# Ledger of designs, part 38: VHH binders against F-box protein SKIP19 (SKIP19)

Target 1, 302 residues: F-box protein SKIP19 (SKIP19), of Arabidopsis thaliana (Mouse-ear cress) (q9m0u9)
Amino acid sequence: MASSSSPPAAMEVGESTNWTELPPELTSAILHRLGAIEILENAQKVCRSWRRVCKDPSMWRKIDMHNLGDLDDMDYNLEIMCRHAVDRSQGGLVDIGIWYFGTVDLLNYIAHRSSNLRSLRLIRCSQITDDGFVEAVVKLPLEELELSYCSFSVESLRVVGQCCLNMKTLKLNKHPQKENDDDALAIAETMPKLRHLQLCGNGLSDTGLNAILDNCSNLEHLDLRRCFNVNLVGDLQKRCFESVKVVRHPNDSIHDIDIGSSEDEDPYDFSDIDLMSGDDDFEGYYDFSGASDFSDYDQFDF
Short names: E, the ipSAE of ESMFold2; O, the ipSAE of OpenDDE; V2, 0.75 times the mean of E and O plus 0.25 times the DockQ between their complexes.

## First folded at step 16 (VHH; framework vhh_nb_b201)

Design f5 (from e4 with S30R; at its last look DockQ between E and O 0.60; V2 from the best seeds 0.74)
Fold by OpenDDE, look of step 16:
Structure f5 (fold): chain B 302 residues (1-302), chain A 119 residues (1-119)
Amino acid sequence: as target 1 above (302 residues)
Amino acid sequence: QVQLQESGGGLVQAGGSLRLSCAASEREFRYYAMGWYRQAPGKEREFVATISRSGSTNYADSVKGRFTISRDNAKNTVYLQMNSLKPEDTAVYYCAADWDTPYEDFDYWGQGTQVTVSS
């Protein structure tokens, strides 16, 4: 009795899951991976089901206005778009990231409309004044702050630390600076509850680092990449590893840091030249001895 | 928040015409899709017309061929030209705005303007 193994059921060419007919929860999960720009300009126009999900205030609890900085080439104004995104949150906004286009007016609008904001990320926002920044931010119960490649004063940082007493995460990324401990000291003085600190390119020295370690006892993550004025050796190194769970070294790669435009890739960041010091002793003596006899180029009689 | 202000409503005889205007307070009116809705007494609010950022228009079947939605981005204003008005067109007309969308739902609304068509 030959058991006729029925051929495996032809995988029914899975009904091309009509993406427009996905459950709202799945649609939401997918759309949460998009930035606000993509949602407003594209996703909400796909179909009515997507539109419904895109209009749900829960989709706008986190707003990421990531863009490439080509503000003049855009068919829309990002500040106005961001204000609209904030309106979509209906006051439920807890996390916002602003790239390049940040203004004092926008910050004030956010602060007014989103009193429960916990996370603010400003990346390359050069149009925001110190006073305008402080005025807006001190009204917010921030626990997370990113100021990446911005031009805020240390005094602004200090004031924010004094007002935002529950700061747990600070990202203060800059282009590599000369030795300066002002930021480090301001952090040490005003932000004792920090768990995550990123200081990429900061000018802090061993003195500044020690001050942070002395005063930020809850620090779990410390990112010192491109902090070239820190000598993380000996006792200081030991102290860092004993006190902090994860430490990024000044010379570690920065490829995982979203810095916006590739233009700020320091052309001299040779750090990823894996000098494969492969000692491969390729002593291969290419005995190029073959003097091939170029004799025969015949005299074409012109 | 985008503020919308309707105007141009009033009393008109059946067969007459009326032009509604809606002015937006937003600096960049051009980025918004605009729409008109109406609500008759004792009825639900109903869609009338929409115009997208690109100028694409859609109309309710009840007003198709009689009403025309248009926009002037320089004036931050959307218009509803209503021709061949009927008593059944009597309603409060509401202007609406949202970020660019082809759909008939909006986040921002005006206060409305009364249109009355007498028999």
Scores: ipSAE 0.834, ipTM 0.940, lowest interface PAE 0.6, mean pLDDT 88
Fold by ESMFold2, look of step 16:
Structure f5 (fold): chain B 302 residues (1-302), chain A 119 residues (1-119)
Amino acid sequence: as target 1 above (302 residues)
Amino acid sequence: QVQLQESGGGLVQAGGSLRLSCAASEREFRYYAMGWYRQAPGKEREFVATISRSGSTNYADSVKGRFTISRDNAKNTVYLQMNSLKPEDTAVYYCAADWDTPYEDFDYWGQGTQVTVSS
């Protein structure tokens, strides 16, 4: 037994919660709220009852490997841990999120073992090649895809849309980009069934947005935060709000989205010298000033 | 595919010694608990020994003082040194592994190696 896995404090007070005596249903509810790292390093070591729940494949239908990206300071390897978590799903994995450590080999491991995977989220995974990504993903019945702060080409995105015919949710987040409609056109051409689209920081213009609205007639949620080449006014604004139930505007708060920490590579970072330089470009000033549309006292649901 | 490959089994006389090895493949197992189990014909598989990530060991009462589990993380290998063997130790010995745990119920299993202790 590791010295950090037991709840010793409860023994010193008398009446306290005995985790070994909880009903299995309550134990399961508690454990479903934990991420994979917390389960494997801590929760499964608490007692045999918790261990049994943590080994149940149903606990591993959704795997969240969220982490802070400091891979060298951990007592374990997240790629190895992720493979183990996938093994525990016993082929029942439907949703997985990977931050930082994703590789082509790991994607292939997941794809070969998870024929029913519906949701794949890759965040800041910079070491996956376009060919490796495409090869793994075209085998999967994806309905949800997130590619945030990754380096995939529009050609890879187009192939994924052509092969994953039931795509319902796409999150394609980037640091704010120069005007470029390639992603928007690929989405419009290949993903007509989309219900949810998040394009934070995308370079699309009004032209790209109109293409999306023309072809994605089922769209319910559209997130255009930090899309500074879209001028959401007039006829386009009216079209957008008439066609889409929920729209996030280019100027809306991004507190719930991790944009990045690289000062030299993010011209729209609040702490960046480019932001402090006061670039006369609308793009730089835009993030600092905020928008009056937020004055309706809405709270962010995080 | 995770593979646990046992070796070192065989025939030995009572009172003798034998060392089993188990090499893990596909990934590094230094973050894992490792263990040995055995099954005699017609009997239920039983726990023999485990070793945690940190090197803490646990033994079945029937083998304490006679068997020693150890690991070499650089070789991705776990060992079972079996001394003072008895005919009752005759069984197929299985290597097992799981993410670090103080418990005995492991996810991965080898194919087994036969140990036969003759009179």
Scores: ipSAE 0.744, ipTM 0.904, lowest interface PAE 0.7, mean pLDDT 82
ESMFold2 (binder alone), look of step 16: mean pLDDT 83; pTM 0.850

Design f6 (from e3 with S52T G54S; at its last fold request DockQ between E and O 0.50; V2 from the best seeds 0.74)
Fold by ESMFold2, fold request of step 19:
Structure f6 (fold): chain B 302 residues (1-302), chain A 119 residues (1-119)
Amino acid sequence: as target 1 above (302 residues)
Amino acid sequence: QVQLQESGGGLVQAGGSLRLSCAASEREFKYYAMGWYRQAPGKEREFVATITRSGSTNYADSVKGRFTISRDNAKNTVYLQMNSLKPEDTAVYYCAADWDTPYEDFDYWGQGTQVTVSS
C-alpha cells in the first residue's frame, strides 16, 4: 500500500507533493540523507518504489545509527535493527556509527561480515570491553576511528594503532581531563599516517602535542578544543601552523561536536553551546538537493 | 547466521488440513514482518500470507478464508494453518521474514517444506 499524501515520519514536504510520483534520482537523494532508523521504521514503508531503493545494498554502504539514547522507549531493539542493516549491506559496509547500544557481540557481528569496513564510530558505548574491542577491530582495515565518551584503555588504543597500519582519522573525545599525556604518546608512537586528529577534552600537555607533531608528519587537521593543558602560543603555535593546515584551539567553540543531549551527561559544555549559538545557519530544516548530487548511485534502476 | 526452519509439511487428502511452523533463530523476530510463500513445480514463487509486527495480516486471494497466519513471539515462530486443502495448493512452502513492512518482498528465506495434496 503506497500512500501518496503521507509524509515520512522525520520530514514533510509541501502538500502538493506525491512521494510515489518522484523521479528516482530525487527519491535516492532524499533517502541517502536518512539514518538507518528512519529508513527501516518509516521511509521504506512509504511506497513500493521507496522500498525497492531502501532494500538496495548500495544504500547500506554507510550505516548511521544515531539516536537519542532513549532505548527503553522504543517498539524495537536497536542492536537487532543494526544487525538487520548490516545484513542489507551484503558485505559492502564501509562506514558505521553506533551510539549508546554497542556491545561486543554486535561489534563481532559487524567485523565478521564487513571485511572492507574503513570507518567505525562508537559514541557513548559503555558495554564493550577492552579485549572485545581490540579483538574485533584488529580484523578490520580501518582508516577512520572514533571513540567518543567511551572508556577504553590506553593499552587498547596502542594495540589498535599497532594493528591498523593505515589509520588516517582518529577522533578521541572526552570530558575535559586533568593533565595526562598517555593518549598523545600512544598516538605519536603508533599512528604516523594520521591526517585528521580530534582530541576534544584530552589531557595532553605541550609535551604530548610536541610528540604528536614529531611523529605524525602527515597531519592536515588538528582539533585541540577543550584541551586545557596545552598553551598554544609562541614556538609551539608556530610549529602547529607550519605543519598543519587546520588547527582548532583549546578555547574554540564546540557547538559542532556531538557531546550528548542530556544536561546530566555534559552540563558544562551544554551551557557553553547555548551562549555561543550565534551562527548564521539557514538550513535548520531538511530540504531537497538535486538528484545529481549522488551521481555515483548506479545501482538505482528506477 | 539467521535461519528460518519450516516444519509440518507432508501428504494430505483434498479437503484436509495441515499446520506449518517456522522457527526463527539468531535474533528475536518479534520486530519483523513474517510470511509464507509457495512455489509449485514449473511456476514462479508466489505470495501466500504475511503478518506484521502489530499482527495485521494479508492473504493471497487464492487462499483467503482457508489459510490463517499467526505468530508466537515467545517461541520466535510463525504458523500457517491450512484448511480445506486443494490439489492446486501442492507446492514447496517457504517461510520469509524482513524488518516490519506492509509489503511482501522479504530479505530472509527458509529452505522450504513440501506440501502435497492428493485428489
Scores: ipSAE 0.795, ipTM 0.924, lowest interface PAE 0.6, mean pLDDT 83
Fold by OpenDDE, fold request of step 19:
Structure f6 (fold): chain B 302 residues (1-302), chain A 119 residues (1-119)
Amino acid sequence: as target 1 above (302 residues)
Amino acid sequence: QVQLQESGGGLVQAGGSLRLSCAASEREFKYYAMGWYRQAPGKEREFVATITRSGSTNYADSVKGRFTISRDNAKNTVYLQMNSLKPEDTAVYYCAADWDTPYEDFDYWGQGTQVTVSS
């Protein structure tokens, strides 16, 4: 009796999900996770259904022009692309992020066409002058501002704070600075409604930190990573942690901060110091046994 | 905003030729796909031709073999060479632009230029 081994069931070629036939709402949700560059150069060319979604002004309420800074190697001009993205918003732009390629002309264009802009993020934009920055930004009802790894003056920051009275979020990330409280004092003087403050690498001292704590009573998040001139000990530490819900310490890891270029190897990334951890064998059996049995949710019959 | 200005329209006899031009205000118009549309009196606007960034062209069946779309990136200009014109080609011709796309829908439009073909 030869046992006829039944041929292995042909793996049903799972119905290849036709991504081009997704509901517009789902397509929109997926495409919102892409940057403007990916949308304009790739996604809008996939099919007519995706094209339709990509042309919807609602897709352009938030524009992220994230890139790697290799501007000379690109087959397109990011400033021109960004202008086009702004036009796609039809005046509905509320959030924009610009990496590397920011110009005064672009800021003026944005300010003119997006009068309801609430969030502006400039990362490593070195071509923008202080005067041009101030002229464009003071016209906008900004609630969120990021000026990371830019070279704006403290006076520009002060003027923007004086004009943008509803500032709730500020990100002012820099490479580690020498002791300087100018930024901190400008923030304390002009931005009393701040809830989120990120000052990675800022040169502020205990004096600057105290000024911020005295004047920014609504502060919920304070990021002091790489602020090496702050001595967060004793009474100041206590005050900081009593006043602010979330505080990032100067020595905390910065791995979650997008600094835009891999090449800035922090020369002080001492992470490769193989501290020869000595062999001490402490076998401590932490029995993490308590995997509670979420068995019960049987119910709904309908 | 990209501004588009059409020119070269006019009166021509059936069987004649015209060349339309569209000048773009954007110096970097090389990144845009360009197109031509037309609207005859009492009719809807219809697609005529498109040219992508890479120079790929598409034509409406009604103009295929008679019309040629081309671009000069150095002059920021797109052209529509129209040969063997027919009275049915009488329309306002509109230039259009969008970020590089193979599709026939555009974000920017010109004011149009009148083409009249007499019998």
Scores: ipSAE 0.856, ipTM 0.950, lowest interface PAE 0.6, mean pLDDT 88
ESMFold2, look of step 16: ipSAE 0.759; ipTM 0.911
ESMFold2 (binder alone), look of step 16: mean pLDDT 83; pTM 0.851
OpenDDE, look of step 16: ipSAE 0.843; ipTM 0.945
ESMFold2, look of step 17: ipSAE 0.750; ipTM 0.907
ESMFold2 (binder alone), look of step 17: mean pLDDT 83; pTM 0.850
OpenDDE, look of step 17: ipSAE 0.848; ipTM 0.946
ESMFold2, look of step 18: ipSAE 0.757; ipTM 0.907
ESMFold2 (binder alone), look of step 18: mean pLDDT 83; pTM 0.847
OpenDDE, look of step 18: ipSAE 0.840; ipTM 0.943
ESMFold2, fold request of step 19: ipSAE 0.793, 0.782; ipTM 0.921, 0.919
ESMFold2 (binder alone), fold request of step 19: mean pLDDT 82, 83, 83; pTM 0.845, 0.852, 0.850
OpenDDE, fold request of step 19: ipSAE 0.847, 0.842; ipTM 0.946, 0.944

## First folded at step 17 (VHH; framework vhh_nb_b201)

Design d1 (from f6 with A33T; at its last fold request DockQ between E and O 0.51; V2 from the best seeds 0.75)
Fold by ESMFold2, fold request of step 19:
Structure d1 (fold): chain B 302 residues (1-302), chain A 119 residues (1-119)
Amino acid sequence: as target 1 above (302 residues)
Amino acid sequence: QVQLQESGGGLVQAGGSLRLSCAASEREFKYYTMGWYRQAPGKEREFVATITRSGSTNYADSVKGRFTISRDNAKNTVYLQMNSLKPEDTAVYYCAADWDTPYEDFDYWGQGTQVTVSS
């Protein structure tokens, strides 16, 4: 490979001396950390050794299509790239994340080729209808679902819970909503195996939260950030402490909210130990404070 | 399902010309490197020509100056113009494609079209 290599069109920053000499297992470990865009546009062009690894279907069991949403400023089409990435998985796809460009046609393409998909994340995908979403998802053995800044009905959520019987992780992120317990009640009714629940910006009240706690007895992590219709104090707060290992409160991590007092401040201050000192994931921490510090970092690994 | 459909093969006398076409389906292929490969009877498949997303071309030494690869993105089609054909060019010609790459190992392949050059 060294005899034939010009650098790929992508900007190569860093060392270029020993990449062809890495053992394949180390190359694979490094490349598994890259998203699909970086692999297809850059990493697979570095040398023949990297390309062989990037072509291996095992590299495509998880597809991360994270992007900045500037779809019209690209020399390529992300929906087409995503279809190509799915093809490389050769039916072995288990985890896919799609930001902005998701469509019903793309979901159907994925569902038809990926019968063992366990994790689907859709972020800011406004073109997907309730019917199209449900049609694709009921075919899939999902255990993890993220819907962030997407507009789906409670009926769609209920169907997902009824059809995906092993749902373990659900993330529903919205701009803060008016009081409404419908999502919470649907979750409580249909997803009793949940271990991780994130409801950022949900309209649920104390009533909806109690329904979740009554029915989701395996819950280990609960994120209620921006759930401004929950009053997490007193008996309810105590109940959460006794039932759930990790709880994020409605007002957690509101650092950098400028209420009109100053425009000169640095970006929000963030560190690994803001709220969860000594962190390793999911091990023995509870947070019952509703009056937390405005500086906080929270990460869920699963 | 991606499909690459070759056409334009046939019988031709030595010194003659043929133009092969490969129509791609299912998606736009303008983001892809496209290529032509051939396999003679009893031999391994060999590289003939490639054209990248940007239009850069590469040719096997045995066909340089005689063959020209080109593409028409509006028609989702890649072509191989074959001039000054020799009996040694007799083979099944395959169209191939992959996401843009400087290399020759491709994800998608056509079924092939027979080219036979008589002496």
Scores: ipSAE 0.802, ipTM 0.928, lowest interface PAE 0.6, mean pLDDT 82
Fold by OpenDDE, fold request of step 19:
Structure d1 (fold): chain B 302 residues (1-302), chain A 119 residues (1-119)
Amino acid sequence: as target 1 above (302 residues)
Amino acid sequence: QVQLQESGGGLVQAGGSLRLSCAASEREFKYYTMGWYRQAPGKEREFVATITRSGSTNYADSVKGRFTISRDNAKNTVYLQMNSLKPEDTAVYYCAADWDTPYEDFDYWGQGTQVTVSS
């Protein structure tokens, strides 16, 4: 009785999901995960159905111009691209993130075209002047502001706080600073409605932190990572944790912070060295006794 | 917003030639696909020609072999050379622009320039 080995079941060539035939809603949901650069340079060229979705103003209510900062190596100008993205929103833009390439002219363009902007994120934008920044931003009903690794003055921050009375979220990330409470005091003075505050690398001291805690009573999230001038101990620690729901400690890991360039990975983030303090006193007496007598290397008489 | 201004329209006899120009306000219009459309009286706007960022061109069948789209990035200008014009080519011609795309839909439009071809 020859056991007829049934031929292996033909792997059903899984119906290659035709991604071009997805419902517009699903396509939109997928494409919303892309940055503006990816949408304009790639996604909108895939097919007519994707093109249609990419041209819908609702897709451009949030614009993320994330990039790696290699501006000179790009085949396109990101400022021009960003202007086009803003135009695609048809005035419906509410959230925009700009990495590296931000200019005063671009901010003015955004402010003029997007009067209902609620969230502005500037990351590593060094070309924007204080005056130009203030002039553009004070016209906007901002509730969220990120100024990470930018060089804006504390006075600019203060003026923005005075004008944007509904500020709920501030991200002001910097490289680790010397002791300086100017930012903290400006925040405490002008932004009483803050719920989320991220101050990674800020130079604030205990004095600055107390000022924030005294004046920002709605604070729910406080990120003090790399704030090495804060001594979060004793009464201050207690006050902080009683007042704020989520507190990130100065020595907590920063791996979840998108800093835009890998070059700023502090090579000394020893945080993951689990110092296994294994005190195991393995007094194992390696009895070195058995050094046997390698006597016999015979004198080859060449 | 990218502003587009057409010029070069006018009256021409059948068999004649015209060259339309469209100047873009954007200094770096080289990143855009540029296009020409036309609208005859009582008709819908129709595609005429496109030129992409890479210089790839596409033409409507009705103008193929007679019209040539070209661009001068240094002048921020797109051109439409129209040869062997016919009375049927009488229309308002519109310049259009969009970010680099192979498709024929555009975000920016000019005001148009009138082309009249007499029999």
Scores: ipSAE 0.869, ipTM 0.953, lowest interface PAE 0.5, mean pLDDT 88
ESMFold2, look of step 17: ipSAE 0.780; ipTM 0.919
ESMFold2 (binder alone), look of step 17: mean pLDDT 83; pTM 0.852
OpenDDE, look of step 17: ipSAE 0.862; ipTM 0.950
ESMFold2, look of step 18: ipSAE 0.752; ipTM 0.907
ESMFold2 (binder alone), look of step 18: mean pLDDT 83; pTM 0.852
OpenDDE, look of step 18: ipSAE 0.838; ipTM 0.942
ESMFold2, fold request of step 19: ipSAE 0.787, 0.796; ipTM 0.920, 0.925
ESMFold2 (binder alone), fold request of step 19: mean pLDDT 84, 83, 83; pTM 0.858, 0.853, 0.856
OpenDDE, fold request of step 19: ipSAE 0.856, 0.858; ipTM 0.948, 0.949

Design d2 (from f6 with R27E E28R; at its last look DockQ between E and O 0.51; V2 from the best seeds 0.68)
Fold by OpenDDE, look of step 17:
Structure d2 (fold): chain B 302 residues (1-302), chain A 119 residues (1-119)
Amino acid sequence: as target 1 above (302 residues)
Amino acid sequence: QVQLQESGGGLVQAGGSLRLSCAASEERFKYYAMGWYRQAPGKEREFVATITRSGSTNYADSVKGRFTISRDNAKNTVYLQMNSLKPEDTAVYYCAADWDTPYEDFDYWGQGTQVTVSS
């Protein structure tokens, strides 16, 4: 009586979730993970249901214009696209991130149409003048500001601090600088309500750090990565850790900082290769047991 | 804000032809899909034609083979050539624009131009 081993039950091919039939709220949640470029160029063209969600003003309360800086290789103009995204918000824009292509005209457009803007992020925007930046930003009720790898003067920073009295978050990232406390002193003087401060690559010294600690009593997060002119030891170290909940040290890794350029990526830091280690340990036991005895190849006598 | 201005509407006899123009105020035009809609008295606004950034066109069945949508990016203008006009084509014609899309809904609208086809 040969026990007929029933073939393994065919894995029910799980019903392929039709992503076009998702509830609008779930679709919105998914699409919010995309940048504005991906939404306008791709997501809104997928289907009518996605298009409807993409046209909802609530989708444009936060605009992220993240890109790789390859502006000349694009079939579209990012400044014009950004203006369209701002129009989609219908005045409801509260958070915007601009990478590389920022202009004075764009900032003025944003400031005029988005009076409730709370967060402005400018990354590697070299075309914006100090005067144009100040003129646009002082009109806005900013609570969060990022100026990463931009060329703004310390005076512009000071004026913004004096006008934006509710500044809670500042990111001022630079390439590693020589010893200079100007930024730190401007921050200490004008931004006493800061809770989050990121100064990656800043030239501040112990003097600048002490000034910040003396005047920014609400600091919860302080990022001093690549601040190589700070000697965070002894009494200063103790003071910093007693006053601030989270401190990043000058020598800590910067891999988690989105700097918009691969140029500062150590070409050898393969760490962000999410090797999806599909360790599917398919230990396929190739039972090579069936090596049949090829004994019989008879010696043909030549 | 993108402003759209229609022109070229008027009175025409059945079987006649008209060419509508829509001028956009901004250089955004070349990155936008453009469309035409029409609204007859007492009826809902209906889709007529669209042209994408790449120049792909779509038409309502009622106008297919008679109407042609085209664009001139250098002039920031979209056109609707209307041939073999019928009394049923009598309506206010609206120009529309949006970021490049194959769909028939738009963010920006013109004020419209009247087209009247007499029997």
Scores: ipSAE 0.795, ipTM 0.923, lowest interface PAE 0.6, mean pLDDT 87
Fold by ESMFold2, look of step 17:
Structure d2 (fold): chain B 302 residues (1-302), chain A 119 residues (1-119)
Amino acid sequence: as target 1 above (302 residues)
Amino acid sequence: QVQLQESGGGLVQAGGSLRLSCAASEERFKYYAMGWYRQAPGKEREFVATITRSGSTNYADSVKGRFTISRDNAKNTVYLQMNSLKPEDTAVYYCAADWDTPYEDFDYWGQGTQVTVSS
């Protein structure tokens, strides 16, 4: 048994009566407000009570690797840290989010050890190939997928829809695109069970939107912000509001979306329509993360 | 999982010295705290020494002044120099690792190496 040890708990008596030694479920709820970086580098070092909670595999059912993309300014490697966090889940990982540092090797590491993974979020991960992404994702029982500011092909999206038969939530965010219905048609064709769809910056037209409405009859939330090729008026507007409970319109505020400010991250973006730099109503380029666009955006299971 | 492999155990006379080595399988080593633990027959595993990412060390009272833990990040290796050995030091010695921590409850463990001190 080279697994966890049974070291002495020499100070546990003195710590059992303070607020940092709450029941594990309550302590877990409090500490779940922290991302994996904060837990591993700080929270688990605070006291033995917090350390005990932070080592419990149930604490790692959801892993949040949010960061600011300043990877060269850190004393540690986030990919290695993520592998450590996955190890602590002991195969119980359900939800993981990765910003910037994702690689094919890391995705395979996760997929081989997390057979119950239901939610995968990849934000600004430029090192993952279409083939590597598809190979890993087809192994997973995904119901929720986010691909934000990544360069995956429509063919990859189609394969995901064909293999992940219970897809309920899709977030496919891009910088504003030229008119193109390919994503919308792939979604309509392969993901009929969707309840939540976020297509910020997508190039879909009224034609693509009608295809989605035709085929995604369970759709409850639809976010069309920065979809500047959709004109949500008249019959289409009526159809949309009759079919979907919550709709965000193409010109609605994007102050709560993590859209970044770098033009080199979106090669199809028109600089003249980039609203992130110097615009009023923006909170800042990195402050848009984790906004509550949908009621089920953040899920915690204690 | 991180793989840890101990070496350098063996039979030594009381008063002698021995140096244990533990090699890590991946470059995770430099982000980790490392430790040595031991388990004598019929006893529970006990803490011997730890070294943090930054090089801060901690020792069990029973080995202070006789044992020295050190690390070589370039070789992904942690060492335990054991001097003035006593028969009660006889045990299986285990290398352990975890993401940097001041505590002793580590996630990864080696297979162990036998140290036997004869009188």
Scores: ipSAE 0.685, ipTM 0.876, lowest interface PAE 0.8, mean pLDDT 82
ESMFold2 (binder alone), look of step 17: mean pLDDT 82; pTM 0.839

